# VH-VL binders against q9h9l3, part 315

Target 1, 176 residues: q9h9l3
Amino acid sequence: PRKMVAIDCEMVGTGPKGHVSSLARCSIVNYNGDVLYDEYILPPCHIVDYRTRWSGIRKQHMVNATPFKIARGQILKILTGKIVVGHAIHNDFKALQYFHPKSLTRDTSHIPPLNRKADCPENATMSLKHLTKKLLNRDIQVGKSGHSSVEDAQATMELYKLVEVEWEEHLARNPP
Key: E = the ipSAE of ESMFold2; O = the ipSAE of OpenDDE; V2 = 0.75 times the mean of E and O plus 0.25 times the DockQ between their complexes.

## First folded at step 17 (VH-VL)

Design ya38 (framework fv_fezakinumab)
Fold by ESMFold2-Fast, scan of step 17:
Structure ya38 (fold): chain C 176 residues (1-176), chain A 123 residues (1-123), chain B 111 residues (1-111)
Amino acid sequence: as target 1 above (176 residues)
Amino acid sequence: QVQLVQSGAEVKKPGASVKVSCKASGYTFTSYYMHWVRQAPGQGLEWVGWINPYHGFEFYAQKFRGRVTMTRDTSISTAYMELSRLRSDDTAVYYCARSGTYYYDSGPRFDPWGRGTLVTVSS
Amino acid sequence: QAVLTQPPSVSGAPGQRVTISCTGSSSDIGLGYDVHWYQQLPGTAPKLLIYENSNRPSGVPDRFSGSKSGTSASLAITGLQAEDEADYYCQSYDSSLEGWVFGGGTQLTVL
């Protein structure tokens, strides 16, 4: 059977006015929530905006950060051949400059049964924080020092596990 | 109108280097990947590599590592492929082709393609 | 050699149906990567014909269709016309090579 992992990335702003999202941290956890990877990553472009309130990234984290090309290779080696779970995961894959097979991708921001369990409109894009509070009765992304990508990846895996059986059955009948 | 315009044909001797250009117009140059694909006379398509014009990240097929370099100049929306230490079996039409950066951006399919640049390596 | 396997040639009469196969492995098509198809008329650049297994770009007639199953994909052309004479290439992504890969190409002859 294929292994399953969850990923969450933190991005900083690069390019004009800091509008381009560049990878600055990546966390990957296994099915049980154990950390497989968690590194700060040095973008190939100058950082204009650390977006610290959300990313948790500060200039100090860049001092010993893994260069993007090396980090990307390590991350892709972990993701290849696995079912990868994330929340708004297209942002993570875009920051990695990577195309993961659609059939092996699970996006908890676009799973109608998950929204239904949270008493939310099935086609709305709900935040990870909201779904985690509603369905797991747990507060994540608390405080003002930025998000923990490890915490977010763990929450994302636990959310997926709530709908895993029914969603995998749906995908088997309706291949992406 | 989205268009990729490539530089003209080149004739080179074995051991030389060639640099082919691909000028993009009709879209935001830095929002798409640029790929290079070659085709030897009467043969099939062979992927050489790609570059992200915004970040400058480049990745090459293993066969070409150490001999190919991909660059870009965002001020003129132009991508370049330079192949060094040319051999006669590098004779081919070299195409540039655009792809999206993720599935919703037009995905990994190649569209459009440049018209190709014939590179002839002869002694 | 080409990473994806296609028959080198296929032929049919006008109005008939032909199918072109594209066989990969567990590291590309078998891993779930999409298959795209390109048509190359003599002396021209390849043109996108089918993307993401079965989708047609604007301007491609519905006579062209694609499908994918397991480690293989196929391009079907119905109602063959003389102008369909061309080389056809499948393409996917291979995780072990970390790059895009093409089939060897299939030359279609309309008799």
Scores: ipSAE 0.759, ipTM 0.892, lowest interface PAE 1.1, mean pLDDT 92

Design ya39 (framework fv_fezakinumab; at its last look DockQ between E and O 0.83; V2 from the best seeds 0.82)
Fold by ESMFold2, look of step 18:
Structure ya39 (fold): chain C 176 residues (1-176), chain A 123 residues (1-123), chain B 111 residues (1-111)
Amino acid sequence: as target 1 above (176 residues)
Amino acid sequence: QVQLVQSGAEVKKPGASVKVSCKASGYTFTSYYMHWVRQAPGQGLEWVGWINPYTSFEFYAQKFRGRVTMTRDTSISTAYMELSRLRSDDTAVYYCARSGTYYYDSGPRFDPWGRGTLVTVSS
Amino acid sequence: QAVLTQPPSVSGAPGQRVTISCTGSSSDIGLGYDVHWYQQLPGTAPKLLIYENSNRPSGVPDRFSGSKSGTSASLAITGLQAEDEADYYCQSYDSSLEGWVFGGGTQLTVL
């Protein structure tokens, strides 16, 4: 069977008015929640808005951050050949400038059985914070100092485990 | 309509460099990746590399690292590929091709392609 | 040099069905990466024919179809017509080479 990891990224604002999201932190955990990767990443273009209230990224984090090209290489090496779990994960792949195989991608924001367990509409897009509170009885992203991508990746893996058997069987019968 | 218009054919001597341009129109230039692909006479397609026009991030196929540079000018929606230290086996048609940055927004497929720019390297 | 393997040529009479294979490895198609197909008519640039294994862009006839299994993909053309005479290329992503890769191309001749 293929190994499984969960990923979560924090973004800063680049481009006009800081509206473009660029990768500034990436965390990857294994099936048991152990941290495989957690680095601050320096975007290749000027940071306009650190978005610190949500991202937790500050100027000091960028001083020794790994340049995007190098970090991307390290991250992709970890992801290659694995089932990758994330929340709204295609935005993380867009920030990495990488297309992971659809058959190896799991997005906790779009899993009908998971929504059903949370008493939410099957095709609704639900936030990680909401699902984690509802299904794991855990508060994440607490306070105004920003999110922890390690905490978020760990929560994402635990959410997927709740529906893993059912969803993997569904995907085997209904390939993307 | 989405179009990629490339610069005209070039004839170069071995050891020289060439810079091919690709002007985009009909879409937001910085929202898509630009790839370069070459085709030697009577031969198949060979991927050279790509650039993100928004960030200027570039990535090259291993064969071309050290000889190719991809750049862009966002003010005129134009991508460039420069190949240096030319040799006779660099003679090819060089195509630009667009890809998306997200699966649900054009994805990784190449569409459209430019008409190509013939670069001939001969003494 | 081509990373993905295609037959160099294929031929068929008008109205027949032909298939073009595209064989990769455990580092590309075998890892689950999608396959795209391009048609190149003589003297022209390549044109997208099939994307993400089996999807047709608008304007591509339904007699063109694609599939993928294991480390291989296949392009099928039914009801062959003279206008189908062209070169056909498959494309995927290869993790070992860290880039987009093409097949060597298949020259289709309509007899």
Scores: ipSAE 0.735, ipTM 0.894, lowest interface PAE 1.5, mean pLDDT 92
Fold by ESMFold2-Fast, scan of step 17:
Structure ya39 (fold): chain C 176 residues (1-176), chain A 123 residues (1-123), chain B 111 residues (1-111)
Amino acid sequence: as target 1 above (176 residues)
Amino acid sequence: QVQLVQSGAEVKKPGASVKVSCKASGYTFTSYYMHWVRQAPGQGLEWVGWINPYTSFEFYAQKFRGRVTMTRDTSISTAYMELSRLRSDDTAVYYCARSGTYYYDSGPRFDPWGRGTLVTVSS
Amino acid sequence: QAVLTQPPSVSGAPGQRVTISCTGSSSDIGLGYDVHWYQQLPGTAPKLLIYENSNRPSGVPDRFSGSKSGTSASLAITGLQAEDEADYYCQSYDSSLEGWVFGGGTQLTVL
């Protein structure tokens, strides 16, 4: 079988008025939740807005951060050929400016059985925080100092594991 | 309607550089990637690289790294490809082509294409 | 050379059916990346003919169809017409090269 990893990225604001979302941290964990990659990433443009309340990124984290082009290469090497799990994962792939095959992508914000287990409408896009609390009885993204992308990636993998068997069977019968 | 208009044919000497332009109209320029593809006379299509007009991020095929630079000017919805240290085997028609940024909202297919710019490299 | 393999030529008579194959590897089509097809009439830019394996853009007749299985894709053209005479290119994304890749092209001759 193909190996599976989970990813979560943090973005900061660059460009005019900080409106451009640029990758500033990426965390990747394996099936068991062990960290395979966790690096602060230096955007090629000046950071206008650290968005610290959500990203957890501060100016100090940019010291010795890996430049975007190099980090992207390292990350893609880990993702290639693997089933990649994420929450609203298209945002992570857009931040990486990368196309991952649809057949190898799992988005926990768009898995109807997962919403059903959480007593939520199948078509609703539920937050990672809400699903994690409802299904794993765990609080993530606590406080005002920003999110931990490692914590988010680990929670995302655990959420997927709750529906993995039934969802993989569904995808085998209904390929994307 | 959506269209890409490219600059006119160029004749260059070996060692020179060439800068080809591609002006977009009929859509939001920053919402799509811009690709460059070349075709030598009588040969097939060869992907050169792409630029994200929103972020200015560029990515090039390994063969062209160090010789190609892609830029854009959002005020006039124009993308540029500059190829330096030209060789005779760089003689080709250079096309720009638009793609989406991910599968769900526009897709990675190349549509539309510019009409192409012939670049001839000869002594 | 081209990364994806296509036959260099194919021919058929008006009204007939032809198929054009596109063979990749485990790093592109075999990895699950979609295949797109382009038609290039003599002296013109390529035009999108089929996208995401089997979808037709507006204006492309239903006699053009695409399919994908394993490491390969196929373009089928039924009811051949003289104006179908063109070069046809398949395209996908290759993870090892980190970029878009094309087939070598297939010249269709309508006899």
Scores: ipSAE 0.654, ipTM 0.857, lowest interface PAE 1.5, mean pLDDT 91
Fold by OpenDDE, look of step 18:
Structure ya39 (fold): chain C 176 residues (1-176), chain A 123 residues (1-123), chain B 111 residues (1-111)
Amino acid sequence: as target 1 above (176 residues)
Amino acid sequence: QVQLVQSGAEVKKPGASVKVSCKASGYTFTSYYMHWVRQAPGQGLEWVGWINPYTSFEFYAQKFRGRVTMTRDTSISTAYMELSRLRSDDTAVYYCARSGTYYYDSGPRFDPWGRGTLVTVSS
Amino acid sequence: QAVLTQPPSVSGAPGQRVTISCTGSSSDIGLGYDVHWYQQLPGTAPKLLIYENSNRPSGVPDRFSGSKSGTSASLAITGLQAEDEADYYCQSYDSSLEGWVFGGGTQLTVL
């Protein structure tokens, strides 16, 4: 069995009018919730919108931030060969401009058994915040300081663990 | 309809540079990655690199690092590949090809392809 | 030179079934990355034939099929036709190279 990690990324706005989502922080935790990676990342382009209310990213975080290409290399090294768990994880991978094997990807925003457990429609896309509250009785993404990618990654992993056995069996019978 | 229109054939001398263009139409240029693949005469396909037209992020195969530069002009939906310090074994048809940014958006499959641009390097 | 290994040539008579193998490694197909197949008719650009192991784009006949297992993939052509004479390439992603890789190509001759 492959090792499992959970990832969460925060993005800032770059490019014209800040419409480009650029990676500004990435957090990776192991199966136990231990932080394997947590770095602020410097986009290659000028930041137009820090999106602080959501991202939690501020200007001072970029002072010693890791350049994107370097960070990308570090992150990819960690993810390679792992089962990667995330919530709406396609956004993270897009921000990384990276392709992870589908068979090694677990998106907690698209796991019917997880939604069922949370008494939500199986085919609905539920927020990480909602699922975490419903299933873990924990509040995340509270306050005005923005999200914590570490907290979100940990929550994502904990959610997946609730349905891991069932879902892994399902995937084994129905490989992508 | 989705089309990739490439620039015309090039003849270069060793040591020179060549810049091939690929104009995209029929889709949102910045929503897909652009790849470059070359094929030497009678040989197979060789991936050169890719660029994200949206972010301008580029990544090259190790073999070409230091000699290849990929750029884009979003205003005219055109991608460029420049290869410098040309040598005879760079003679090939160079293709641009589109791929999705993630699996839900066409994924890493290359579709469509340009018709190719023949670059001939000879003394 | 090619990271993925294909037989250099295969042949078959009209109406027959032929298969083209594509063998990768633990850093590409074996890691779980999907395999795509391309058909290249003489003097033309490659055309997507199979994507994500076994899916056919619109316009591709159902006599073309793909499969993947372990570190290898396979393209099968049933009811071989003269128009199928072409070069076929498999493609995947190699994590160690952080790039896409092609097979060496297989020339299919229809006898």
Scores: ipSAE 0.884, ipTM 0.937, lowest interface PAE 0.6, mean pLDDT 95
ESMFold2 (binder alone), look of step 18: mean pLDDT 92; pTM 0.939

Design ya4 (framework fv_fezakinumab)
Fold by ESMFold2-Fast, scan of step 17:
Structure ya4 (fold): chain C 176 residues (1-176), chain A 123 residues (1-123), chain B 111 residues (1-111)
Amino acid sequence: as target 1 above (176 residues)
Amino acid sequence: QVQLVQSGAEVKKPGASVKVSCKASGYTFTTYYMHWVRQAPGQGLEWVGWINPYTGFEFYAQKFRGRVTMTRDTSISTAYMELSRLRSDDTAVYYCARSGTYYYDSGPRFDPWGRGTLVTVSS
Amino acid sequence: QAVLTQPPSVSGAPGQRVTISCTGSSSDIGLGYDVHWYQQLPGTAPKLLIYENSNRPSGVPDRFSGSKSGTSASLAITGLQAEDEADYYCQSYDSSLEGWVFGGGTQLTVL
């Protein structure tokens, strides 16, 4: 079968009033939750808003961060040909300026069986924090110091494993 | 109406450089990628590269690396492609074309296209 | 080094059906990337004809249809008309080249 990885990215605010989301950290884990990649990434544009409460990123993390173009190359080499799992993963792919094949993409924010197991409406977009608490009885994104993209990627993979057999069978019958 | 308007035809000698422009209108210039595609007389389409007008990030096909530079000016919604050290086999119509930045944003398909700029390289 | 392969030409009479193939590899179409098709009338810029394998933009008649299977895609034109005489190009993304790739083009001649 094809290898599977999970990804989670942290973004900072660039552009006018910090309204544009630019990649500033990326974490990738394998099927078992082992870290394959975790780097701070220097955006090509001036950082206006670190969004530290959510991103966990501070100016100190940018000092030795990998420049965007180099980090993108490293990340895409890991993602190419693999099934990539993420939560609201379109935000991660947009930040990477990358098109991953739809047939190899799994978005835990848009998997009806996963919402059903969490007693949530099948078509609703639920947060990673909510699904993880409801289905794995684990608290992530705790406190006000920002999120851990490693923790988020690990939780995302574990959530996908809960519905993997059912959802892969669905996709085989109903290709995206 | 969404439009891409390109600069006029150019005639260059081998070894010279050419800079082609593509002026966008009818949409927010920074929310779509801009691609460059060329077509030699009687030949097929060949992708040259792309630029993100917001970030300035550019990526080029391997064949053109070291000779092509893509830039933009957001104040006038214009993208540029400069090709240096021209050879006779660079004679082609050069097109700009727009794509989305993700699948829900019109995806990676090229639409619209500029009308093309003929660049002739001859001694 | 992947290149999309199209037949160089295809021909038909008015009212007939023609099919244009587009063959890729495991690094592009076979990896799951979508195929787009462009029509180029003589002396004009290419125009989007089919996107994401089988979708038609506004204004493209339903005589044009696309499909994709494995490492290949096809463009079908039914009820062939004189104004369909053009060059047709398939396009996808290739992971090994890290860029967009086109087929060599197919010249459709209407008899």
Scores: ipSAE 0.766, ipTM 0.899, lowest interface PAE 1.1, mean pLDDT 92

Design ya40 (framework fv_fezakinumab)
Fold by ESMFold2-Fast, scan of step 17:
Structure ya40 (fold): chain C 176 residues (1-176), chain A 123 residues (1-123), chain B 111 residues (1-111)
Amino acid sequence: as target 1 above (176 residues)
Amino acid sequence: QVQLVQSGAEVKKPGASVKVSCKASGYTFTSYYMHWVRQAPGQGLEWVGWINPYTAFEFYAQKFRGRVTMTRDTSISTAYMELSRLRSDDTAVYYCARSGTYYYDSGPRFDPWGRGTLVTVSS
Amino acid sequence: QAVLTQPPSVSGAPGQRVTISCTGSSSDIGLGYDVHWYQQLPGTAPKLLIYENSNRPSGVPDRFSGSKSGTSASLAITGLQAEDEADYYCQSYDSSLEGWVFGGGTQLTVL
């Protein structure tokens, strides 16, 4: 079996009116929730909007941040060949400028059994905060100073573990 | 209509450099990656590298590192590939081709392709 | 050399079925990366024929189909027509090379 990790990234706004999402922090945890990687990352483009309320990123975090090209190399070495779990994970992969194999990707925002356990419509996209509260009885993303990507990655892994056996069996019988 | 228009054929001596252009139209230039692929006469396709026109992030196949540079000019929606220290075995048609940035936006497949630019390197 | 392995040539008569194989390794197709297929008519640029293993772009007839299993993929062409005479290339992504890789190409001759 392949090893499994969970990822969560924080993005800042770059480009016209800050509408483009650029990687500014990445956290990766292992199956047990231990941190494998957690770094602030300096985008290659000028930051227009820190999006601090959601990202938790402030100008001071950029002072000693790892340049994007270096951080990307480090992150991809961790992700390569592993099952990668995330929530709305396409945003994280897009920010990394990376294509992870679909067969090794698990998106907790699109797993019907997980929504079913949360008494949500199977094909709806539910927030990480909502699923974590409903299924783990835990509050995450609390307050107005931004999210913790470590906390989000840990919650994402725990959510996936609730449906892991059922979902892996489904994927084995119905490959993507 | 989505199109990629490439610059005309080039003839170069060994040791020279060549710069090929690829002008995009019909889509948001910075929302897709641009790839470069070459094909020597009578041979197969060989991937050279790619650039993200928005971030200017570049990644090249190991074979070409140190002598290829990819750039872009967003004001005219044009991507460039410059190959230096040319050898006779660099003689090929060089294509630009577009890919998405993730599976939902055309994915990693190459579509469309430019018509190609023949680069001939001879002494 | 090409990273993905294809037969150099395949031939068939009009109306027949041909299959073109594409064999990779554990670092590309075997790792779960999708396979795309391109058709290159003589003197032209390659054109997308099949994407993400089995999907057809608009305008590609259903005579063309793709499949993937393990470390290999195949392109099937049924009801061969003279217009199908071309070179066919498979493509995937290789994690060890951190880049896109192509097969060596297969020349289809319609007899």
Scores: ipSAE 0.780, ipTM 0.898, lowest interface PAE 1.0, mean pLDDT 93

Design ya41 (framework fv_fezakinumab)
Fold by ESMFold2-Fast, scan of step 17:
Structure ya41 (fold): chain C 176 residues (1-176), chain A 123 residues (1-123), chain B 111 residues (1-111)
Amino acid sequence: as target 1 above (176 residues)
Amino acid sequence: QVQLVQSGAEVKKPGASVKVSCKASGYTFTSYYMHWVRQAPGQGLEWVGWINPYTDFEFYAQKFRGRVTMTRDTSISTAYMELSRLRSDDTAVYYCARSGTYYYDSGPRFDPWGRGTLVTVSS
Amino acid sequence: QAVLTQPPSVSGAPGQRVTISCTGSSSDIGLGYDVHWYQQLPGTAPKLLIYENSNRPSGVPDRFSGSKSGTSASLAITGLQAEDEADYYCQSYDSSLEGWVFGGGTQLTVL
């Protein structure tokens, strides 16, 4: 029995024209949706675009944010050896500059049975908001304050639970 | 087209420092990690550490912490590894090697490799 | 000491099949990290031979293949040729060390 957590990160734009996504907040929840980690994180590069409409991050959140190197160490300590659930999770791991084992990674944007339950094409990449509305009858990412990474991580865990038994059996037969 | 060109051989005395360079060409320097790996004469490969040329984030193997520093200059697409307080057992060929930043690009595998820089530490 | 365990040498005659094992632990290969293999000809830098357990880069003949099971991986070379004489290294990532790790290397001799 390997423990399972869900992660959601908020990224801000750095680099030329703000096109590079840099970690600026990370939330991690356990199987039951309890928060294990939720911190604002100071990128090592200059922030060009806060992407506030989506990230919920403003300049004020960076004043006492945890420096990237320290936050990364804290986050990786929580993720190591666990099954990590996320939505389009490659973006989160890339922002963390981290390779999590493929066999311990679950990406709710790439689980065909989950799309099938939502009456969506099996190989399409559906948004977290769409899947949560279709399968959990819940609206997330509402309002003008930006999105809550805690809310997103919790929704992601609940979505995975809908297909957990079926998907774990599939992965046992077809290791990543 | 993709190429890593390393600086020439160095001979140093114990206690000195050495700085090896690795110039990248044929790809976007900041889109890949740069690793350093050494090989003592007749011995195996030993990973030293890596640097992200975009963020300047670096991480070193425990054995080398306190003695190694990795830096880069994005204006000339060049990565550097500096090893201080040299000992005779630091004599080795030092390689730079490129990896991807996630599984969807080149992944964590090392390709290409530089041709190596021989560092000889002798009294 | 090398973190991943390989036999120090292996030998075969032309046309034969040889296999090189690579044994890790629960913090690297056993945790699900992929295994990559490198070929090092005398006096040269290592060259990527197999990546992500079983994939071949362009230009590597299908005589070379890789596999992974549990805490171990294997490199198989069929139709052995004189030019295959080289050192072979496996590589993975270790979560407890937070870094890349190599096997001690296996010298292949074609007799």
Scores: ipSAE 0.780, ipTM 0.900, lowest interface PAE 1.0, mean pLDDT 92

Design ya42 (framework fv_fezakinumab)
Fold by ESMFold2-Fast, scan of step 17:
Structure ya42 (fold): chain C 176 residues (1-176), chain A 123 residues (1-123), chain B 111 residues (1-111)
Amino acid sequence: as target 1 above (176 residues)
Amino acid sequence: QVQLVQSGAEVKKPGASVKVSCKASGYTFTSYYMHWVRQAPGQGLEWVGWINPYTNFEFYAQKFRGRVTMTRDTSISTAYMELSRLRSDDTAVYYCARSGTYYYDSGPRFDPWGRGTLVTVSS
Amino acid sequence: QAVLTQPPSVSGAPGQRVTISCTGSSSDIGLGYDVHWYQQLPGTAPKLLIYENSNRPSGVPDRFSGSKSGTSASLAITGLQAEDEADYYCQSYDSSLEGWVFGGGTQLTVL
């Protein structure tokens, strides 16, 4: 009975040579895929590399973006006390500068049953795009103009639903 | 070797401010969070707040908001905690301590710790 | 007052076993946040003893172990030695306070 949401963040490159990933957009959807949050976010550090091919972020999105400190507060209010689903979700939580409880975290890049259903090695880290194509027969992250974090969050929730019963039973028997 | 070296003991009057430093070495300063924890004589550990040396994002425990400021200087790998409007009950050893940025890194645990800076507030 | 509850003291004889409890609430340990334990020898800074409920840093002997269940965690010390005489603190994260919280500390006396 604990509520569940899915999150996906877009990051831009900051710091030396743009190697540091800073939050620039966050999307959160509920269990049914309805959007609870979707905002562009202004990093506190200078953006060196928009990574537009992947992030979809451009300079224009930063003009009215929510400052990081405010956005973080809004996002954490939504995540607190909920099961949070994501893909390689550690990247999202690092960008948020936030520790979510492991027992309430579901990472679709580290769920062996999900890889099994996709005919992939159980312990491999498969991309969201690959798993979504194999298991949902849907192409996401298509084109050269960047990803939609809403689309990615929705796909991530749908992927988790495929293994939810099995994985929740596993976690109950093998708590993290 | 990973080390946190803190500034020396301070004696202050009530109403004054104190600024404690914590110089990091042996690791990438901007890749870890820096926390401040205090311990009054004969008392337990009390978390004051933290700073991300890369983003300069800082967050303070509610009790200290309005009186504490955390800053850093990346050119010398040093974090600072400044506490203003000092009271006698601010007398404590103040520690800096490092944490990771997520569970897949070093995680939220505090390691290493500085040796502490005694701040005495007396009239 | 400390947010996490520990007994103020425990004692044991050399070679015996002691356990130190750490009780939280639904906003910290009960919400699934990990518990870490620190050892503080007299006159020294705290040292990480156990992290993420049950893991030992290199150099910490296996006679120190941790566990977590529900809203509580415990530190077990077996084969007590005189050198174990110290204060022990549990730590977690509290979502309501949006910060790190410590137990009040437990003074271990080796008789």
Scores: ipSAE 0.737, ipTM 0.879, lowest interface PAE 1.2, mean pLDDT 92

